# Ledger of designs, part 162: VHH binders against p49116

Target 1, 238 residues: p49116
Amino acid sequence: EGPLLSDTHVTFKLTMPSPMPEYLNVHYICESASRLLFLSMHWARSIPAFQALGQDCNTSLVRACWNELFTLGLAQCAQVMSLSTILAAIVNHLQNSIQEDKLSGDRIKQVMEHIWKLQEFCNSMAKLDIDGYEYAYLKAIVLFSPDHPGLTSTSQIEKFQEKAQMELQDYVQKTYSEDTYRLARILVRLPALRLMSSNITEELFFTGLIGNVSIDSIIPYILKMETAEYNGQITGAS

## First folded at step 9 (VHH)

Design kf29 (framework vhh_8cml_1)
Fold by ESMFold2-Fast, scan of step 9:
Structure kf29 (fold): chain B 238 residues (1-238), chain A 122 residues (1-122)
Amino acid sequence: as target 1 above (238 residues)
Amino acid sequence: EVQLVESGGGLVQPGGSLRLSCAASGFTFSDYAMGWFRQAPGQEREFVASISRSGSYTYYSDSAKGRFTISRDNAKNTVYLQMNSLKPEDTGVYFCAADQWGRYQSPSFDYWGQGTQVTVSS
């Protein structure tokens, strides 16, 4: 049949809340992160293969991989978000907390390790100059992961992951024909996404969510939103 | 589900004392800094007192220093505010708050209780 992804799946345009405040706060960071999360969910919803898996399967799949999709989105949109500025503000706050015995040393260490892993990942993607097509296929590879516990239709998910891998290979070989090892350099970056804790991602980026709800609990509702509701979330129209 | 439940508010005469308690559930209490805030009639919510996760450091507003004492019992998941030498200007709704980021004096705490009324009048 046709390709897994079309040219429409390559476009990934994050609209940031405007204006950026003079001093960063948890609400601005949370709003920015929420827009990226909603954009990522809308992107997944637009894939015909994803819809073909059915509501129960596709919901379970996104609940398992949202942190990986979100982290790829952070890397892809790092400049638009001024991610380095956001992370610097978080690190400054953690250092002040160490001086005043406000957080446990073990918790500070866990959060700092996560920030360093995230910075390393984003820097490696930037150095490789990952393009929009490559990001789209990497997101598809992590989305169609058959190895998460509790999934049904794992053979169909595996088929879609293999199709994503094949199409990425074809794209890279055609576009970067003189760089024989580019695909290998890109693919070895993906295991690092599994090492990043979704709980720590929630603490860093989603602390401002009203009602203290988990991302896992809201995913089924986000996936059922109408296109107009998705557009409202990613553009901030309320 | 995170819950903070305040108790101990009431009506007292000027110069009187009250002890507020806040019972916490749904999170690891010992990993959070705890604070008390108040909102007087017609005014914005203001900081009163906070205590570090271990209890080793306490912070007070200028109006609370020397009169109020914040303490915590990590075994009971409870934070307390002992209020002495109460004044009419101490009247307001007192809120318990929890902060994992260590934002002691900031009004941007992570979790908030519903509040308990303190009225100081003759």
Scores: ipSAE 0.000, ipTM 0.093, lowest interface PAE 21.7, mean pLDDT 82

Design kf3 (framework vhh_8cml_1)
Fold by ESMFold2-Fast, scan of step 9:
Structure kf3 (fold): chain B 238 residues (1-238), chain A 122 residues (1-122)
Amino acid sequence: as target 1 above (238 residues)
Amino acid sequence: EVQLVESGGGLVQPGGSLRLSCAASGFTFDDYAMGWFRQAPGQEREFVASISRSGSYTYYSDSAKGRFTISRDNAKNTVYLQMNSLKPEDTGVYFCAADQWGRYQSPSYDYWGQGTQVTVSS
């Protein structure tokens, strides 16, 4: 009965902080990442099926999948963000930290492996030339994941995920009719999102958050933000 | 500001060829799917061809298949439409369009050029 997503849910416009500093710093990276996170949560809030699940379920779903949504957003917005430049700056900082004995070698290895996985994911998505409709449905598939521990309404979540999968299949079959294996090629990228640590994502992109605030702790507040307050966050406007 | 500037239109006889160019500025060209649309006198704008962000996927209307080729040069922020075996029915204003969302065949593209006139007549 009616599509899960409308054309409005394909729109995903990231506005970067301006001006870009001469040297990348944790504040600029954190502000950029926060805008993407807020945009991703606002996107999820706008889906009628998501709203229908209720506040508690919505909070639990986003807490479980924010890292997957954020990573898909990084891939989708990689050029707008100059993500390769941001990651290169993070790598340089980490390599300097090794040489200055400021961080343990084991921790740095974990973080570097995470950056490699992120780069491979973004490169794979770019190589596949994933379009805006495909990104919207991939985000919906990860959002409506019924298999996270502690979820209620899992039957309804599963139905919404199946609807997202069916609508993605219909879209790809009609739009990319000559590429028989495109859908399979896209879908096999999704398991990699579950292998990326949300704790390492927080360390790389959100170290500038004031008061040692975790993403888990702010999710309920972001989901309850008024539209005007949300717009102020994603544009940097008052 | 976003600008799309078409060029290469003109008058040709049936069976002739034209190469249209569209120079883009004011946005990250590599993030946008590009399309060509046309509008004949008294008709709605119709889809002609589109090309994905990387250039890996191209789509053509039934009337364009086998005769037209869309291509892009991301280093030059330019999209092209090579038109061969032109017919009087191909006459119209040809518009370049950019779509951030990848809606290749949708008439709801984000940005539009002002168009270039193509006339196919003897």
Scores: ipSAE 0.012, ipTM 0.468, lowest interface PAE 8.2, mean pLDDT 85

Design kf30 (framework vhh_8cml_1)
Fold by ESMFold2-Fast, scan of step 9:
Structure kf30 (fold): chain B 238 residues (1-238), chain A 122 residues (1-122)
Amino acid sequence: as target 1 above (238 residues)
Amino acid sequence: EVQLVESGGGLVQPGGSLRLSCAASGFTFSDYAMGWFRQAPGQEREFVASISRSGSYTYYSDSAKGRFTISRDNAKNTVYLQMNSLKPEDTGVYFCAADQWGRYQSPEYDYWGQGTQVTVSS
């Protein structure tokens, strides 16, 4: 069997809404995050191994891991997004919500700790100088996680995850041959993704969505979109 | 506007040395891996050398290994290619390229310069 990922899966180009407003707002942040989410789901759909699992399994996998994929995407696209500026704007918006008694003190602590964990994750990935091939394989490892509750075909999912791990190992050992412990440093970053709350990610990045629509409810719709519709969402073209 | 401007090309005799420079503008230089590619007359573009965002990792083609050294100065938004022991086979247009994804061997980079001519002949 051929490789799990091809060179087409390394390309991950986020097109930002243009122009960037003079002052960041909820609409711009939500549009930017939505484009990244759509790009991440389109990326997952393009993997033949993922397609082979079938629609029901695909929906279950993405529902379980979208926050991990999204967070890896934020780290990978941090510079094109000006993520540090977006996070500063989110903190400012959150501070205004606090002063209007919209959030409890305990919830505020949870949200601020989430932002700190996200910043630390993105900073650690930047310090490791993670390349596009490494990001592609890390996303594949996260996508093909067999240990989420309610999954079917868990043996097949585990097989694909192991293949992703093997191909990442081969790539890193070939490309970074002088850095013996690079793979270990990269892999030890992954558990932090499971500690990030998907509900808090929704609150921070997707507040601009119309109504009280959850990402969980949107996922089946996004996965059924035609490629042209994905491209329209990613590029803002209509 | 994104620009990559190569300089330092020229005519040298076999065994000579040249140092190529590429000045980058219009993007955050430190966020991009940088590469050098070349195109010989009648040939397709081929990979020569690349360097990671931080400068910690370098990668070379078999023909460049041991003779060429890639380096970068993130404070000056410049990448360099020091070429030693030049051979007639090294003749070609040398292109500077920037890649957000850090693809070391792929010819598909995000941004490209116009190139600088290197001619190795007696």
Scores: ipSAE 0.061, ipTM 0.509, lowest interface PAE 5.9, mean pLDDT 85

Design kf4 (framework vhh_8cml_1)
Fold by ESMFold2-Fast, scan of step 9:
Structure kf4 (fold): chain B 238 residues (1-238), chain A 122 residues (1-122)
Amino acid sequence: as target 1 above (238 residues)
Amino acid sequence: EVQLVESGGGLVQPGGSLRLSCAASGFTFSSYAMGWFRQAPGQEREFVASISRSGSYTYYSDSAKGRFTISRDNAKNTVYLQMNSLKPEDTGVYFCAADQWGRYQSPSYDYWGQGTQVTVSS
């Protein structure tokens, strides 16, 4: 009955590929995004409550929420990633695709709206000055979502989500005691994560994946990796 | 290469004031909470004050409340501690520290300066 998250779950260290190229390219963006994705999945797997749900449930939860976890990770790691620079490079590519008549205007509009939503989300989190404890609990709240279609063990998942919400409330009330409405301001940001398309996220950040594999197809393999293998992927070691 | 360089320490009479500065380099300053800790000879390092990434939230030890003010300038990569109504009990080495995670009042910060001596004595 200990806490859902320990201090080890608060640290979320993204190591970027080095050196950064003079001009951003698809491979650098993809490697950076892959490192964040691997870090996010390794983080989820390290939670005892998550492990207790069993392998099938773990796979189903992460398949359902990886885009929400990834987006929270983008917001948390925005400065380390130079996310604004990456998004500017993606926008440039899209504008060139319009000029070269390679994509439909409707598709480009959808992708640009997604980028705008992502920027707005990251800006709102930055303005709220969301700390590492708050990010850890927000990630836990989206991870332990009982309302995705096809899930089993929904009662246990709901209990873990409620525990995450309670521990976040306790943390915010103690740490930001004079900001009475801080928790409400944080929680109203979460529904926006559900509205962001995982297919568009894949197109923007994972286009450089060799073999054109989907994130959905690789999730079970990433979740089965040993800690050393995760660390190798996160640091880009060969 | 991460560096935190404290300045502004010195000898002051009881009731006096000092302003400490900490210049940061080698990391994205605006992404880190900043804190001031102090250590008297033979004592454990104790929390004094901290400030959130944006500067919107500040935290103070009970001994610092009402007397000390922490502030930051993200454009200059600098954090400050304005100390008023100083007491002999405030004597110690003052350390600047940076934390990415929001530990605020914990001594488990990621990066630490070498410290600057503050002595409050008649």
Scores: ipSAE 0.378, ipTM 0.733, lowest interface PAE 3.0, mean pLDDT 87

Design kf5 (framework vhh_8cml_1)
Fold by ESMFold2-Fast, scan of step 9:
Structure kf5 (fold): chain B 238 residues (1-238), chain A 122 residues (1-122)
Amino acid sequence: as target 1 above (238 residues)
Amino acid sequence: EVQLVESGGGLVQPGGSLRLSCAASGFTFSNYAMGWFRQAPGQEREFVASISRSGSYTYYSDSAKGRFTISRDNAKNTVYLQMNSLKPEDTGVYFCAADQWGRYQSPSYDYWGQGTQVTVSS
């Protein structure tokens, strides 16, 4: 048995919609977020260990962890996305909603707290200078989480998570040999991902989705999408 | 249009020093890990040194440790390799490489320069 991830799983390249509008709007933010979500699910389905678990297990795992994968993707692609600019636009929209009495103060507080948690997470990852191998293994650790309710094949999922943890440890110890506590600093960031609400992530980034669809409902379709269809959604062109 | 342009190569005597430079353009330099690789005639391309996006972490091959120093200047979009105590076995074409995803010791970097020749002979 070879390594859990290959070099192809380290490469994570987000292609942003173009042209960028002068003023950010819900549709541009939603398209950008959808591309990142599609990239994240395409990344997951390309892992041989993930494929080996079978379609039902794959769907259950991604439904359970898509918000964690998406948030790691936001952190990794923060510069490509100009995430700070997107978050500022979302905040401005929320301030307008307060002015127009469209949302309750309690809901706005929850959403603002979520944005602050997201900014804190992304800033911590940037400060640690997390590299592409580290991001790939962190994504694998959250993907192969055996502790979500309703999962089958939990022993096999746990073995893949342990393999991801071991390969991350080996990588960090060899690559960052002088930084004895780097792995610990990285791993203590992961619990924050589970404190973030997937419902609020949907509200912030996916409000432009038509037909009142949830991310949970579209996951099985994205995971079954052929490469040509996937590329069409991501690039919007041939 | 991404470009990496190496300079500073040349012919030196054993025990001599060279400073290689790599000027980067066409991408946000501070978002990329940078590496130096070398290739001797008839050999595979091998890792020499790498530096993280921030410059906080540097890594060296066993042959480079204690003799070579990698550094970067994000304001000038340039990465450097200071090579001291050069040996004939250091002879090869030295390539600058950029990797957005921080694959510091992997040969699978995103962008590569054309290389600069380093020859160490008596």
Scores: ipSAE 0.012, ipTM 0.476, lowest interface PAE 8.1, mean pLDDT 86

Design kf6 (framework vhh_8cml_1)
Fold by ESMFold2-Fast, scan of step 9:
Structure kf6 (fold): chain B 238 residues (1-238), chain A 122 residues (1-122)
Amino acid sequence: as target 1 above (238 residues)
Amino acid sequence: EVQLVESGGGLVQPGGSLRLSCAASGSTFSDYAMGWFRQAPGQEREFVASISRSGSYTYYSDSAKGRFTISRDNAKNTVYLQMNSLKPEDTGVYFCAADQWGRYQSPSYDYWGQGTQVTVSS
């Protein structure tokens, strides 16, 4: 079989909503985050290996890993999103909530710890200067995780993950020939993604979602709509 | 669209120094890895030095190691090449280039400047 990813899978361009408002608000943050999540799902769906697993498996994989994909996307698109500005605004809001006694101290601590972990992850990726190809393969490694409970095609998923790891190794060795430890430095960053709470990510970035729906509940619909869009066929017959 | 403009070239005697600058105009290129290439008369364009997006990693050709230093200022969207202990064989047109994927050891670059002439002679 040919390579897991092609050059088209390296392209990952986030288009931000209309000009950034003077004051950041929950709706602007939510729209920006939703666009990144949508782009991440579209990216996953463009991979032939992912499509080959079938719709039910695709849904289960994305539901399991959306927070990891989203966090990688935040790191990759940090400048386009002005992520540091968004996180600073959230921190300021939390400090004001402490003074105004609107939130429990325990909850504020949990959210601040999550923001710290997110900042540390994004800073580590920036310091490593992770390139577009490396991000594509890291997302593929995360996407093809065979260790999620309830998966039915675990051996096939594991083979795709191994293929992603092998292709990343080949790429790094060819592109960064003078840095023999680069791959190891990159891979040891991945476990941190699984320590970040999807519930807190949802609270920070997706509070503005209509009807207070969970990300897990909308994933199947986004993947289905995205598949129809990607195919681009006008059937006319119904 | 990103435009790269080089400056700082000139005539210098052997053993002298020059500092080249490359600035992006009308755009932000902080996500780009930057490189310097040169082309001597009658020769193919060759790699000189590159720097990662953050500036944490640099990569040099064997001829540049120990003599040249690449650096960048992301706040000013500018990359620099400090050239010391210049030799006649360093003579050529120096080009600034940017890689959209952030690959500082890339074999190819997406955006190129027009070049600036460096001449090392007595």
Scores: ipSAE 0.568, ipTM 0.814, lowest interface PAE 1.5, mean pLDDT 86

Design kf7 (framework vhh_8cml_1)
Fold by ESMFold2-Fast, scan of step 9:
Structure kf7 (fold): chain B 238 residues (1-238), chain A 122 residues (1-122)
Amino acid sequence: as target 1 above (238 residues)
Amino acid sequence: EVQLVESGGGLVQPGGSLRLSCAASGFTFSHYAMGWFRQAPGQEREFVASISRSGSYTYYSDSAKGRFTISRDNAKNTVYLQMNSLKPEDTGVYFCAADQWGRYQSPSYDYWGQGTQVTVSS
């Protein structure tokens, strides 16, 4: 057996809906987020170690970690997405909702705290100058998390997580040899992903989904999609 | 459209110096690592030097270490290669390249310039 990830797993190209509208709307935000979510799931599905765990385990893992993968994807694709512009539009909408007395103060506070946590995470990753190899291994570390409730094959999942950690260490040590503590600075960012609410992520980015379906409910269907269907979602092709 | 335009190449004597510049446009320069590669006739393109997005990390081939210095100006969308103590073996076409993935020393960069000729002769 070879390395956990290959060079094909390092590239993570998000194609945005084009052109960006003059006024950001729920449809554009939802389409952009959906493309990122599908790209993230397709990325996970392409890992041989992931497929070796079997369909039931794959579904359970992605259900448990999709928000962490999505958030890492937001940080990695922040520039391509103009994420700062999207978040500013969401904040403006929330300020208008306060003014129009449409939402409770407690709910708005929860959502604003989530946005600030997300901005802080993305800013920390940008300041660390996280590269594509580092993002790929960080995504693998969160994907192969053996500590989610209800998982089977936890020993094998833990082995794949350890392999991801070892390969990240090897990469960082080789590539950033003069920066002795870089790996530690990167890894201490990961716990913050567990503090971000998947329900609030759904509300902010996926409100435009047809019906009130949860991301959790659609994951099994997305993972079973053929490559052409994935490509359609990633590029926005019908 | 993405463009990388190299300049500063030329003919120089052994022991001389040259400063190469690469002006970038059509992408968010500050989000790409920048590299310099060279190719001599009949040889594969080889890594010379690269610099991280922020400029905090620099990388040099064994032949470039101690003689060449890479730097960047993100406000001007420009990367530079200061070449000192030039040797005949440094002769080749020097290419500017941009990479978003961290392939600092690999020739698998995303965008490439057309190159500028450097000739070191005695």
Scores: ipSAE 0.480, ipTM 0.775, lowest interface PAE 2.4, mean pLDDT 88

Design kf8 (framework vhh_8cml_1)
Fold by ESMFold2-Fast, scan of step 9:
Structure kf8 (fold): chain B 238 residues (1-238), chain A 122 residues (1-122)
Amino acid sequence: as target 1 above (238 residues)
Amino acid sequence: EVQLVESGGGLVQPGGSLRLSCAASGFTFRDYAMGWFRQAPGQEREFVASISRSGSYTYYSDSAKGRFTISRDNAKNTVYLQMNSLKPEDTGVYFCAADQWGRYQSPSYDYWGQGTQVTVSS
């Protein structure tokens, strides 16, 4: 009927913890990542089509795709976050862990490969000059993925995904009319998101969570947060 | 505090050229699309030209196509509008604007400068 996304869904404004510490630490990285995750989930829950699927389906969808949404958010907010600086600090910490024999060589290799894949993805999105409308639709395509195991309402999810793809195509063809292959260049980037391990993302960005709580366990809580409580989390207001 | 400061306006003869500059501060310039808009006396503000964050994509109004060139220097936090073959109809206040979301040709930009006067007259 109406469009899947409104202009309000294009705005994706991350507010970073302030001030940035002299030396990056696990707590700053975790707080920054948590704000992005909260912003991403709040973005998803604001979509009328998402709300229409119901609470159980909403929880299942976000549990299945949070890493993909988070990675798209990292790419979109890379400059605001100083992501390159954060990743450099993580790499330095990993190199120190090698010297102290605190992590296996196989684990360090897996983590470094994940960081390289993340940098490659963010660089490709920056090189393509992906705009706010394109990011919003890519996030919607990822969110409305019908092919995750255990999902109910898969036919309706697929229809919303197709609507997201259709609206992205219309936007790109209208806005970038001279660039015939732009949509194809954008869409071929998406499969790489599924090759990135959510467990490694958790280790890199969310180690500061109290009690080593998994992202899967906190998703239902975040999705149910009131607007004021959510704003308190993303701005650090009390 | 966000500031967009236009310069380079002035009086030129028909057929002349001007180069407008807009110096940006108080935000991460390289993350924003930049646009130029103009407003003539008694008229609404209209789109003239815009440029994507990277500079890879440019957009022009029908009146600006072939005569105006928008460019940016992310190292200097500056956007430029090179205006050639100026006509009396190009007279107006030229505004620099910044948009993070890719609205390009829409007047719904996030930040606006104070404007610089361009007058094309003999």
Scores: ipSAE 0.069, ipTM 0.558, lowest interface PAE 6.1, mean pLDDT 87

Design kf9 (framework vhh_8cml_1)
Fold by ESMFold2-Fast, scan of step 9:
Structure kf9 (fold): chain B 238 residues (1-238), chain A 122 residues (1-122)
Amino acid sequence: as target 1 above (238 residues)
Amino acid sequence: EVQLVESGGGLVQPGGSLRLSCAASGFTFTDYAMGWFRQAPGQEREFVASISRSGSYTYYSDSAKGRFTISRDNAKNTVYLQMNSLKPEDTGVYFCAADQWGRYQSPSYDYWGQGTQVTVSS
């Protein structure tokens, strides 16, 4: 019954806050990350198959996979976001916190391990030269994951995931016809997304959120927002 | 403002060579696949060659394969088309194009240059 994704679902254009400050701060990083998160949620919302699952299932799926979608978005938008500069600023802040005894050594190790995993993932995707169609289908594969606890309609979710996998295979076979094993190289990258902690992602990128709200608590509201509306509501900065 | 500016076109004898250049500005060059298309008099625009964002993957039309080489210099925001063993049939306006999605043969590229004339004739 038609393809899971259309050309409109390949469009993924992140608009960064302007101007970029001379020195990176938590508010700029949070606003940038919030824009990417909202772009990712809006992208998911635009998929007819996702809409067909209904509001409760949509919320449950996004709550389960937002960190995976966000991480794929970081890799896809790494250049426009200047992700390497953001991560370097975070690392510098952590090193200063060690010198000032402001954070425990255990917490710093957890955060540094997360940054290393994130850098490895983004570098792997860059090395493979993952294109926009491939990113769209990888996002669809992680979005339609039937194996998260508490999900209903798991058989339908599994069918949509299988459809995403089939369409990715067809795309890669046609576009990269002389690279027989490209699809395998891409798919073996996906398990790494589940090794990255959503709590650490929140701490690194979303500490500037007003009221210290969790991403989990705001997901239902994000899914209902129009594109222009969410940029003001997450950061709340005038 | 996004700009793609082609150069290097001209008149060349059959069997000769030309190197086309396309200078890109106004966007993050490394996020875009780049392609070359051509349009012969009285014909539709056709695909010639494309190159992935990193430069690791290249694609050629049957008419270009073995004669043309596409390359890019990400430090200079420039894509090139080296054309060898040129034939009269290669005559046309050559267009540079940029596509964020990595679609190598699609005429639906995001951004297009204005073109540069290539004429192969004695």
Scores: ipSAE 0.000, ipTM 0.332, lowest interface PAE 11.2, mean pLDDT 84

